VH-VL binders against q9h9l3. Designs and how they scored, part 41

Target 1, 176 residues: q9h9l3
Amino acid sequence: PRKMVAIDCEMVGTGPKGHVSSLARCSIVNYNGDVLYDEYILPPCHIVDYRTRWSGIRKQHMVNATPFKIARGQILKILTGKIVVGHAIHNDFKALQYFHPKSLTRDTSHIPPLNRKADCPENATMSLKHLTKKLLNRDIQVGKSGHSSVEDAQATMELYKLVEVEWEEHLARNPP

## First folded at step 1 (VH-VL)

Design ub8 (framework fv_unasnemab)
Fold by OpenDDE, second read of step 2:
Structure ub8 (fold): chain C 176 residues (1-176), chain A 125 residues (1-125), chain B 107 residues (1-107)
Amino acid sequence: as target 1 above (176 residues)
Amino acid sequence: EVQLVESGGGLVQPGRSLRLSCTASGFTFSDYAMDWVRQAPGKGLEWVAEIRSKAYGGTTYYAESVKGRFTISRDDSKSIVYLQMNSLRTEDTALYYCARETWGSYRYTDAFDIWGKGTTVTVSS
Amino acid sequence: DIQMTQSPSSVSASVGDRVTITCRASQDISNYLNWYQQKPGKAPKLLIYAASSLQSGVPSRFSGSGSGTDFTLTISSLQPEDFASYFCQQYDSYPLTFGGGTKVEME
């Protein structure tokens, strides 16, 4: 069986008015929740909005941040050949300027059995925070310091594990 | 074996210059940021300077106490980091350590995981 | 500059004792704090990074906690080889700064 990893990224705002989401932190954990990667990343463009209240990113974090091109190479090396689990993961891949094969991607924001288990509408997009609270009885993304990408990646993996068997069977019957 | 070996320390008079060297071995030197940390006799640790890897632009940072007088540099081909110390003062007297910053899955964890044994600099009239 | 204040400056303890060392930052540094051990005549040794992560090879009796401005290094059961000086160090912003140190001495 293929190895599975979970990924979560934090983005800052670049470009005009800071509307471009640029990768500023990436965390990757394995199936057991062990951290494989956790780096602050320096975008190639000037940061206009750190989005600190959500991202947790501050200017000081960028002083020793890994240049984007280098970080991207490191991250892709980890992801290659793996089943990649994430929440609303298309945003992470977009920020990475990388698209993982759909057949090897698991998005916890689009798994109907997961929503069902949380007593949510199957076709609704629920937040990671909500699903984590409902299904894992755990509070994430608390406080004013912004998100923890490691915590979010771990939560995402734990959520997926709840429906892994069912969902993998579904995907086998209905390949994307 | 991963190790750092400092050299170049000695006794000098105030106003003079001294150049310290730190030779690295056992790891890919060019991948790591390197720092100098000093310790005056019987005192605590004081960060002096940092130089980033070339991949990170080779940016340098200095403590205010040495800014304008000290220059940190590196020669990746020789796996050496230098500290050029000019206009030395009596308060610069210390054991000078070379240290490697951590690298790997936690690049931003700017911890010093490898230290040399240090080289002694004594500034006295 | 961020000032790091350690307390106590020295502590006398016996083998088997629980030893607690505190480090306070002059401003919020999140978890960007390291702990080092230094024995007489030796270079510092990294014990804890990121406030609570144990460096590889360090005994489990060492632990770090805290975030923001207040941090703690704990030795759950002091061993003979633990008599040394300990330093905290922040890497939230430049210049990097160390605490004043805590000397753990034999009672």
Scores: ipSAE 0.008, ipTM 0.569, lowest interface PAE 10.7, mean pLDDT 91
Fold by ESMFold2-Fast, scan of step 1:
Structure ub8 (fold): chain C 176 residues (1-176), chain A 125 residues (1-125), chain B 107 residues (1-107)
Amino acid sequence: as target 1 above (176 residues)
Amino acid sequence: EVQLVESGGGLVQPGRSLRLSCTASGFTFSDYAMDWVRQAPGKGLEWVAEIRSKAYGGTTYYAESVKGRFTISRDDSKSIVYLQMNSLRTEDTALYYCARETWGSYRYTDAFDIWGKGTTVTVSS
Amino acid sequence: DIQMTQSPSSVSASVGDRVTITCRASQDISNYLNWYQQKPGKAPKLLIYAASSLQSGVPSRFSGSGSGTDFTLTISSLQPEDFASYFCQQYDSYPLTFGGGTKVEME
């Protein structure tokens, strides 16, 4: 019901010894889970480690990938002025080199009511995979080919919808 | 003066253990990643292990030939980096150097800018 | 693992000569390559970092070039103190690997 999107990014290792996490894919979905954006992104730095087991990124995906500067511009146009939902979303914003207002940010890894519904400690950081299985009875991030950022973004939106009313009321009483 | 001094080398039988130490002075030891590099008699250089600063996780990395046998560790209060060598093999015979990496791994430039004189490890019967 | 291949294994040269040593990586390492000098009985000394940056205190006759897989170390006018072994080293990914070395010998 609101102008709200969910985002999930995949990162690859760049820099010396592959220690820097650089954006290599971004998926954005709307409130109903429809894909608004899904592109492979070419980092400006040499890729040292594709981290394929987690990212799902392979060298073939980089051949026709959108350069970082262009992709960043496209992504920020979609995010600006909207409520953005993510899981451990600070990692996504860091990879985008972007600051989104806290008042418009929703992080499903830091919503106590969501953990409560999953019978988990309210102050624990639970993985997206665990919360999705527990609350939606759905398995994500399965197999050896890495994660699907579209699947992760869709799951993240669905998880937020389970606590949306309660959490928006909380935020209205306790503005960030 | 920036200096690294290795110790603990010696003659040891195959299958035994040995612990090397490297004492640093003249710089803020806790800010730097530290490495061990070895050189077999008359041969080239072989990287052995790295330990990052605690600010960058204190993570450790090893050459495949020593994984599961060697452990790198550090004591920042004493400015010492250690190499615990277990299940030693004759092919571990080498001069072992301690080396400092420039500004750890957080800059786009990592090089071994300071080296010790080395400590000799001989593995034989 | 990234294999570093140096050529030549040895070179005989005279004072004043231009000496070029090459280093080839088995995969793209960008500019994440260092060069070291080692004299007999001594620890290695850093000469060049990030493929082309001269370490402070190193004479300007030393220079490095290259990116990707092919790299060169050049000594523009060899001096008596330059007779030594030279090693390249990649820091693109773990494990860190060195080239086999090049010995610069008096002719």
Scores: ipSAE 0.028, ipTM 0.651, lowest interface PAE 7.2, mean pLDDT 90

Design uc (framework fv_unasnemab)
Fold by ESMFold2-Fast, scan of step 1:
Structure uc (fold): chain C 176 residues (1-176), chain A 124 residues (1-124), chain B 107 residues (1-107)
Amino acid sequence: as target 1 above (176 residues)
Amino acid sequence: EVQLVESGGGLVQPGRSLRLSCTASGFTFGDYWMDWVRQAPGKGLEWVAEIRSDAYGGTTYYAESVKGRFTISRDDSKSIVYLQMNSLRTEDTALYYCTRDSYYDSSGYTFDYWGKGTTVTVSS
Amino acid sequence: DIQMTQSPSSVSASVGDRVTITCRASQGISSWLNWYQQKPGKAPKLLIYAASSLQSGVPSRFSGSGSGTDFTLTISSLQPEDFASYFCQQANSFPLTFGGGTKVEME
């Protein structure tokens, strides 16, 4: 009903020294935190660095992963025309090679009222883990299995809901 | 001056083991990724193994031809990188070079310094 | 694996000559290609990285060009110390692979 989703992507390293971030998993949840999309994605280039400690991606996940071209089409069909919430979301859009309108984008790493509620400087870029602990009293990204993009997307939506009313009013008065 | 000095090569029979050492000097060893590259007599260069710095988890990578038989390791307190070679085969006969990956170069895997090499001959 | 084909295998040249060596990758590697020089009995020395970037301390007569699959190393005016073997290396992905080498010999 709200035409709002939250996204979190996991990237692996491709290219020389693994310095290029390529999409390897994408999770999308609706306003209530229900999973709309969660797939492992096969990059078009050789994977140099799985970044497993952070991404949770291992070689086994690539065996039946959806090719990038196909996954991108599926994901963009879900995102188009919706308000998309994410944390440092420009990295996700870059990995998707996609431009989403600023008027429909909500980045929880750049919402001053959210930092204010967490007793952090309004202009600071705080990690998703820190904000989730401070504001939701929940530990995410724990252990050695890597991050869960589903867990991260769910936490991101819950964080946004804490400031949704005041931030949407701000955006209505100050369109991007 | 950056220097890499390999040692530990020699003549060995098939199925035996050798451990190569590479002693580094003239730079902050712990900041750099280190590789082994070999060259068979009269043939081309072949990448063998890489070990990353502790800042990058000390992760190791191997060419398929040596995987399961060779182990790369490092001792940053001594500025040494090692190559433990087990189950040696005649095709492992080569001059073995220790190389330094250019850590501050964003343009890919680049061996900016090489040692003089140590010769490994696997023969009956 | 990315195969690197280097041409020619050898070239005879005189001091002052312009020498060109080519390297072809079996698949696209963007600009991630290095060139090394190796003299008999000596370790290889890095000359060029990222296809066209000159390594510190390397004379300006050496230059690299190319992108994608086709690359060239040029020595604009060959000097006596340049008689050596030259190797290209793709710096893109594992396993790292090298060209077969080009020997630059005195005519």
Scores: ipSAE 0.000, ipTM 0.485, lowest interface PAE 14.6, mean pLDDT 88

Design uc1 (framework fv_unasnemab)
Fold by ESMFold2-Fast, scan of step 1:
Formats: structure tokens, C-alpha cells, sequence
Structure uc1 (fold): chain C 176 residues (1-176), chain A 124 residues (1-124), chain B 107 residues (1-107)
């Protein structure tokens, strides 16, 4: 009954030694994998480390980037009241400075049935890349030019769909 | 007793390779970020590379002058940090120090323990 | 890169003197500034971190101050063991950079 979206964020390093992870791109897709939101986001703090190998973000992407405060408002409008799927999603919510209700949050890094299907220990934290390869036979995050948050969000939704029926049933019987 | 001991330095010709090692003792090595800092004869200090602990993703950072030529790595089971130096240049001639990065609060970083250094001379 | 400029490059002083060393960053580094002491033939030793925090075991005659771009290391009453070189270092961003050093030598 509730609408469902998947999210993936890219972070750049701000603060001392680029230690702080600040939101610099966010992609949101719907149940079918269609893009609802995909924007580069300008952090309010000076970017110390673009982390380009991982984030795919370069200085050129910041020229037309949406300021953090505006982007956050747009993103939260999309997420509010929906089931939000992500991988290690607490990192995305932290970067957004946002709290999403646990009852509406689905973290593909912490779904025991998904790990079982991948022949992994139920309570282990497996990478999105590993689960996608094992369960969808698809390679994501390839090369050294950075990740695509759209690709990651789409893969995350597809992974969740593999266990959706079983996991929603489990959550109905065992509310978080 | 907390200590760092560097080894692997020597005299090499330009274009050759050397691997430096730094053996740590007296502390929980895996919890700390590790750095290499060099000092050319009679000159000041120059930061070379950093490797973070596994808890911080084991990420590595390099000075622009060594990017693509040097690789920092660590073996937490042996309490060793390495610096693999390829395509050495005369400008790489220096005393190389291994350092441990302590921290106060999560946001302050400083090199609180230094080894005595190992000398690398790149000359024909 | 953030350039760290130290002044003076050298200073001649006597035991009991107050010695002040300055360090200027080419851009703002908040309080992410450390000070090190290096004696001839020895490795550097941490004196002060986060611009003003005294490292455990370092004598109270050493103090640091400043934020943003301008920083100062002060030795309130110079002792014989303080004749050494001093270096500032910024920890704000990569690459980490050191000042050129200040040699404190005996008059």
C-alpha cells in the first residue's frame, strides 16, 4: 500500500583531511527503476577531497549543483511517507541530516533472507557490489572513474524486490 | 613501550624501486592511521602518504609528487606499514619517517609517535 | 595546496628568553594546526595539536594560539633543551603541509 523508492547518495570529503562525508549527489528511483531525482549537490562547506574514484564527482559537477539546503528539501519531500530502500542507508540519512522512520526503512545490507539467497552469513554486512553480482549476475561500480548513484539505487531496488514478499510478511509479524 | 622502527632504505639508481617497512610495537596498531613523512638532507619536512585504519575504510592518500609511483599499505596482523616506491627520482632522496596519527576527539589529527627514520639515496 | 609560512627562519636566544614563532596558512585551516620540535639528528616530537592543546609530557612553558590563518607557538622561558628546530603542520586538507621550520639557536 505504501509507495516505495530506492535511494543512493555520493559523498565528498569536507572538514579536516576531508574526513567528514558531505552529500554531493543523490539519486532516487521508483519501484520500476525510473529516476525520480538525480542531482549534484553543493555542500555548505569547502570540498577538501572529491573522492572521485568512489563518488564519480569532479569540480565541474559543482558548477550547476543544487545547494544543500534546497536539495535536502526536495529529497525529503520525495522520501516522506514512503518506504525507502537503500544499502547501508544510515550513511545516506546521516549525510541528509534526516531521520526516516524505522518502520518505513529497508536496508539491503541488513536483510537476513537476502544474505541467505547470496550464500552469505545471515548477519554479515555484504557490499552492494557483491550482492548484485551474486543475485542479479550484474557488475556494478566497475572501473576507477567512480560509482553511478543511479545504477546503485536501481540495483538496490532490484535486490529488495527479490525478498520483498517474504520480508514485508516478516516485518508485519515482527514490527521494528 | 610504544615504538616504530623503519627499515628498507638504501642507495639506488634513478628509475629503480625500494620497499620501506615500519614495524610497530606497544600499541593496538590496527586502530591507528599511519603516515610516511620525509626530510631531504638539510631541508624541512614533507608529508608523503597516509593510510587509515580499517574502521575508516583503509583509504590511502598521497602527495602529488609521488602519486602513481608510491603505494602505502599495511598488514595489521604483523603490525607493519609499508611504502612501495617505484620509478625513484633524485628528488626522492631523503630520510623517511614512519609516523602514527593519534587523535583527540574524532576531528583532530596529529603525528604523536615517530620512528628514527630510514635513509633513501637516489643517485647514479 | 595550502602553503605554510613560518617566521622567523631562525632566531638567536638566551636561556630564560621568551620566544615566539609564527605560522601563516595561505587559506583558512580552522584550528587544524600542529607544532613539532626537532633536535639535531633526531626525529620530530609533537608539542601541540589542534592549535592550542599541549601534548602529554610537554612542559607548560610551551603554548600555542591562533585560528584560521595565523598561528603562534610561544616558549615562555627558554631552557637549554629547547634549542631545536620547530615546524608547524596543517591537518585541514590533503596534501598535509609543513612550514619551512624555525631554528632556535643559542646566542
Amino acid sequence: as target 1 above (176 residues)
Amino acid sequence: EVQLVESGGGLVQPGRSLRLSCTASGFTFGDYWMDWVRQAPGKGLEWVAEIRSDAYGGTTYYAESVKGRFTISRDDSKSIVYLQMNSLRTEDTALYYCTREGYGDYSYYYMDVWGKGTTVTVSS
Amino acid sequence: DIQMTQSPSSVSASVGDRVTITCRASQGISSWLNWYQQKPGKAPKLLIYAASSLQSGVPSRFSGSGSGTDFTLTISSLQPEDFASYFCQQANSFPLTFGGGTKVEME
Scores: ipSAE 0.000, ipTM 0.524, lowest interface PAE 11.7, mean pLDDT 89

Design uc2 (framework fv_unasnemab)
Fold by ESMFold2-Fast, scan of step 1:
Structure uc2 (fold): chain C 176 residues (1-176), chain A 124 residues (1-124), chain B 107 residues (1-107)
Amino acid sequence: as target 1 above (176 residues)
Amino acid sequence: EVQLVESGGGLVQPGRSLRLSCTASGFTFGDYWMDWVRQAPGKGLEWVAEIRSDAYGGTTYYAESVKGRFTISRDDSKSIVYLQMNSLRTEDTALYYCTRGPDYSSSEYYFDYWGKGTTVTVSS
Amino acid sequence: DIQMTQSPSSVSASVGDRVTITCRASQGISSWLNWYQQKPGKAPKLLIYAASSLQSGVPSRFSGSGSGTDFTLTISSLQPEDFASYFCQQANSFPLTFGGGTKVEME
């Protein structure tokens, strides 16, 4: 059995004019797509912009949300020592204030073979929505009510599985 | 050393109110989340309410069985956490423990110190 | 709410015995599980947090294991002072919930 998980986080805007991205939800799924973690997270700073169209976060979700420091501890226990898959995952790690080892990180927005399978330029950064539609024939992030971080984490894991053998061989040959 | 001392328990009739207090000493009270946990005679433990430190906005949380009737509050200048209990029911009869939760810097979540408890009996 | 099912409800044991207590969560709680000991007429005492971390001052004969939904507390060699009730508690989600308890009694 592979020690691999996929993560997707939702962020809200804090700080001046809501320019700072603060963690407000995190979903983690295992290799088979089963949910290991899915919690709303209360930022330590005042929320200026819920970014609901993208995040799906509303004030009601913050009422019983887990405080950032506690949620971060829970999440890091799941991620530590595992291969972590994400899409533009540097944004998730930044929101978590966490540096995961590069050797154990897989970013589906920067995997050349995945772009090649989608008939996209190998070095371009393609959206999760585009890759999922092209390669899995599935529409995600539909509508204007916000994204589901569970749906995004599941799609991300499925996308990685399409290139897993090829990409793991590449990484073994070219350690990061 | 860390001490938590509960007071304010007693015998009350259904529908009445009672206020419990927990005086803390031996630590920086304002940094910690504080909780109330109760235990009915001969029964198990039931979490009742939590109040977070100011670093977490001083937010409050309640068990469904007490929501709308109980109010948890704190006075950091006196190192006291309170539990205001309104519209008491016979089912609220229990020994009420004050517990220390995590401090604001902790990534763990547990109750490391408990008081000896104060008894609340709700009967006609 | 996350339901915590604890078994057995009671166990009769002798000094020197290995005792195991099981706790099952109705949904995944990762490693966010604590174990408490309660002696008659006294407040509960924290034994183990984060499923397997031993609290300072607690004897090494106590150990915890498990993750996700299934957890175990083990006392490797029961001592006279260990006859008590034991409770698990999930700290993953509100409301915080406790198991029903296990009473370890003298045989």
Scores: ipSAE 0.000, ipTM 0.468, lowest interface PAE 18.4, mean pLDDT 88

Design uc3 (framework fv_unasnemab)
Fold by ESMFold2-Fast, scan of step 1:
Structure uc3 (fold): chain C 176 residues (1-176), chain A 123 residues (1-123), chain B 107 residues (1-107)
Amino acid sequence: as target 1 above (176 residues)
Amino acid sequence: EVQLVESGGGLVQPGRSLRLSCTASGFTFGDYWMDWVRQAPGKGLEWVAEIRSDAYGGTTYYAESVKGRFTISRDDSKSIVYLQMNSLRTEDTALYYCTKDEYYGSGSYPDYWGKGTTVTVSS
Amino acid sequence: DIQMTQSPSSVSASVGDRVTITCRASQGISSWLNWYQQKPGKAPKLLIYAASSLQSGVPSRFSGSGSGTDFTLTISSLQPEDFASYFCQQANSFPLTFGGGTKVEME
């Protein structure tokens, strides 16, 4: 619906051995795939591991990045009260230190009809890359630069739209 | 009682491959990060590789000296972590230890070590 | 890479002695430093984690202190079973790095 957005975040490693996942980029798109938000975000802790191969984040991106507290406020203004679509979205919400109501959350990694359309086991957790290739015939997360969170958010919205009618009916009958 | 048992070491010629295994028991294997650390005869300890749990994306990390040659992997159903070693060099000769990480707040620390398995690369 | 410098490389001591081993990091590692004991032919054993936290089952005569770059392991009253090698290890960043070791030998 009109009050629906898709989100994808990129995280870097902070804390001991870089194993704390800290928000370093966030992209939000509307129902049609238009970008509503796309900023590099400066974590409050020292970055130990950029995870560049996966995140696409490099040291130069942090020079003018928006501080976490400011970025979080901006992002939450966009998400609050909307249906938010993501892939393995719990990780994004954890990095944002944010609780979004389950009734307004749509996780494309846990939608059995979507897996069924992709000829995958209904209860398996499939990667965004696999589902996008199988169902949209599009390659994402390619090359040496790491992921594009805009590309991932757009793909996630398109994947959800394939099962939107069926899944919204399921949720109406089986409220979360 | 936490136990880690390494196996698969042996004598091998330079340029060849070996696969090490570490079988774990006494803890919920799939929840923990695992590392390989080596010790050359009469020398100090050198970290080789780490693999994180599935909850952390199963990400892998390597020392520069082994990057591109060694691959760390895990099989949570069998409680085994592996180290596939390709293009072996005489400098890879060492006793190879498997370690388990434990959590403390936002950090972690290696809390248990196996007895090790010996790899000798000789020309 | 973070370099870990241990001193001394060896120390001769008698039972009942106070033994102090130091470890210096080439850059700040907060409190993310561990201490291990290793006896000949055995795997290393964790003694101290997070600079000062005593591992369960380790005798209270072992203590760790320090933060940032300078760290110390102290054995307050050396026992016969403490003659061994000791290693520090930083867990702040990759690659994980170890000190060169300190051998505690019988005088």
Scores: ipSAE 0.000, ipTM 0.456, lowest interface PAE 16.4, mean pLDDT 86

Design uc4 (framework fv_unasnemab)
Fold by ESMFold2-Fast, scan of step 1:
Structure uc4 (fold): chain C 176 residues (1-176), chain A 125 residues (1-125), chain B 107 residues (1-107)
Amino acid sequence: as target 1 above (176 residues)
Amino acid sequence: EVQLVESGGGLVQPGRSLRLSCTASGFTFGDYWMDWVRQAPGKGLEWVAEIRSDAYGGTTYYAESVKGRFTISRDDSKSIVYLQMNSLRTEDTALYYCTRSYDTSGYYKEYFQHWGKGTTVTVSS
Amino acid sequence: DIQMTQSPSSVSASVGDRVTITCRASQGISSWLNWYQQKPGKAPKLLIYAASSLQSGVPSRFSGSGSGTDFTLTISSLQPEDFASYFCQQANSFPLTFGGGTKVEME
């Protein structure tokens, strides 16, 4: 049997016109929601757009932030060999410049039974905020100061737990 | 034949320490999670602590009432799980059972498949 | 913490009777509920795990059902060796918690 964690990353804009998404914070929680990792991360390129309304990242957070290469190594040591849960997790893996096996990846934005429980179309991509409010009766990503990746990772794990048995059985019968 | 034998219990004054041991035989000890569950005289069951196998990271978990005072550990080479109990209180008085715990198909949902006979801890002045 | 409430606290029954014990969780625990039997002076013994899975070696007269918050242990035809205490336990989240127990006594 395999260990399970949940991840959520925050990205800032780098490159021309801030069009490149670069990792600026990563939070990882265990099955029970305890924080295993939570660091601000300094991109190797100049930050053009902090995207603060969504990321919650400000210039002050970059002071003494962990350099990308160091942070990436730490994060990958935690993720390797584990079942990794996330919401629209391909964005997080892209920011980490990392390939995680599909068989060990669980994306709460693409689990039909989870949408069904929320009275949403099975094949629609629903936001983490909507699913969390509908199924857990909790408001996340509130206010105008950006999101908490810890809060998002914790919510993501709790959402997965609601369909874990059903979805793992589905994956066993329909390997990715 | 799966066997779990607890030892180390006794009468101790409040504030002191005891170390319980549970010696396992009849199975590959290192492959299983191990738990301690206690039962106060005439009362029900209370989960105390868990230690997972190395395959699951060797992580430890505790009931809030014992957190910071008790430490669970294991020695896979000797097939022993330990419970180090510090700062003992009268409410820690109980029969302490060692369990071999099994998860359901890797879902991280344990059940206590085998139990030892228990060792009695009495904390009294 | 998830509170587990068992009912009844005790029941008097005769050999051959159908006995039903109920366990209610204070919040949803899916199917992550286990049942144990404890005879006087003995350690508990696993009967059922994951709400309805019968442990190897346990007689088929024992069965479990339920999901979410409401669970039931049924003994279809009580035998002399079944007079004991029964406990439910949730494994959905830490801390792991037990019900208060149900004593099945001879009439």
Scores: ipSAE 0.000, ipTM 0.449, lowest interface PAE 21.8, mean pLDDT 87

Design uc5 (framework fv_unasnemab)
Fold by ESMFold2-Fast, scan of step 1:
Structure uc5 (fold): chain C 176 residues (1-176), chain A 127 residues (1-127), chain B 107 residues (1-107)
Amino acid sequence: as target 1 above (176 residues)
Amino acid sequence: EVQLVESGGGLVQPGRSLRLSCTASGFTFGDYWMDWVRQAPGKGLEWVAEIRSDAYGGTTYYAESVKGRFTISRDDSKSIVYLQMNSLRTEDTALYYCTRDTEYSYGSHYYYYMDVWGKGTTVTVSS
Amino acid sequence: DIQMTQSPSSVSASVGDRVTITCRASQGISSWLNWYQQKPGKAPKLLIYAASSLQSGVPSRFSGSGSGTDFTLTISSLQPEDFASYFCQQANSFPLTFGGGTKVEME
């Protein structure tokens, strides 16, 4: 059957006053949480806002970063044909300028059983930080130096594994 | 009442340094981006620098004419934005305004504008 | 850098007149344009943002129009308190840049 990976991306601001979110780092982990990919990525457009407090990206990370076109090719080769898990994953796919089949996409921000386990409203969009603390008793995204996309991808995979059997059965009965 | 009050201006010799301060009151300072804009005597407005809020990483931007010489910073606990001016030149002589930078969103677009201005502090660089 | 060219540099007008001020960007800036008013000895005051949105508290005789590279500020019926300098400002990209200003003075 199809293999499963989890992805998390960091974005920087490009375009007018930095309002466009452009890919600047991508981390991909396998089912067991082992890192398959983790690279800083140089956007094709001028970086206006590093968003460092959230992204953890600084100018120094861009010096030897992989150009977007090359990084995109590497990432898509890993994602194609696999079940891809993410949190608010539509943002990651948009930054990658990539369409991944809905049937192979798992978004932990929109899985009702996961919210139910966290004692949250089933249709609410909960943050990765909140779900991880509530269900895994682990603090992520700690401090003011930015998020770790590796840490976020690992947490996302672990969260999905809590509901995997139940959710895969649901999807088999109710295909998206 | 929403207010910005600049201080720290004065007469200074070329090559010296000066630090300007801007104290904010009447609003949640930490939520806003802040700018410095200057105006030379009898001239128009020139944008100098911007510092974003903590939510946007506290990133800083500068006009080319001041890049490497001026540093914008903020202290949210005191509601103050600073402009550290090093290696001052006669061309830096101006009235320096502190401004609050505000966002307006419409559809998928974000617009930015300076809606609150202080009265300014005068910097004169002369021998 | 995006250059903002403002015209005219000055205009003589009488109370009740319709006054138009034009601002031209050297590159497309969509609707990322603001207009400010400055009275002698005072700090600038925001009038219009996002090319055409009237700031709260600003009289309805002020209006902005345009997109891309060409923008206009209009005062439909000039009042005594409107004799001032007016500046456009692009917020599309860094560095932020202002037009050279237009002085509206009594005829």
Scores: ipSAE 0.000, ipTM 0.508, lowest interface PAE 13.1, mean pLDDT 88

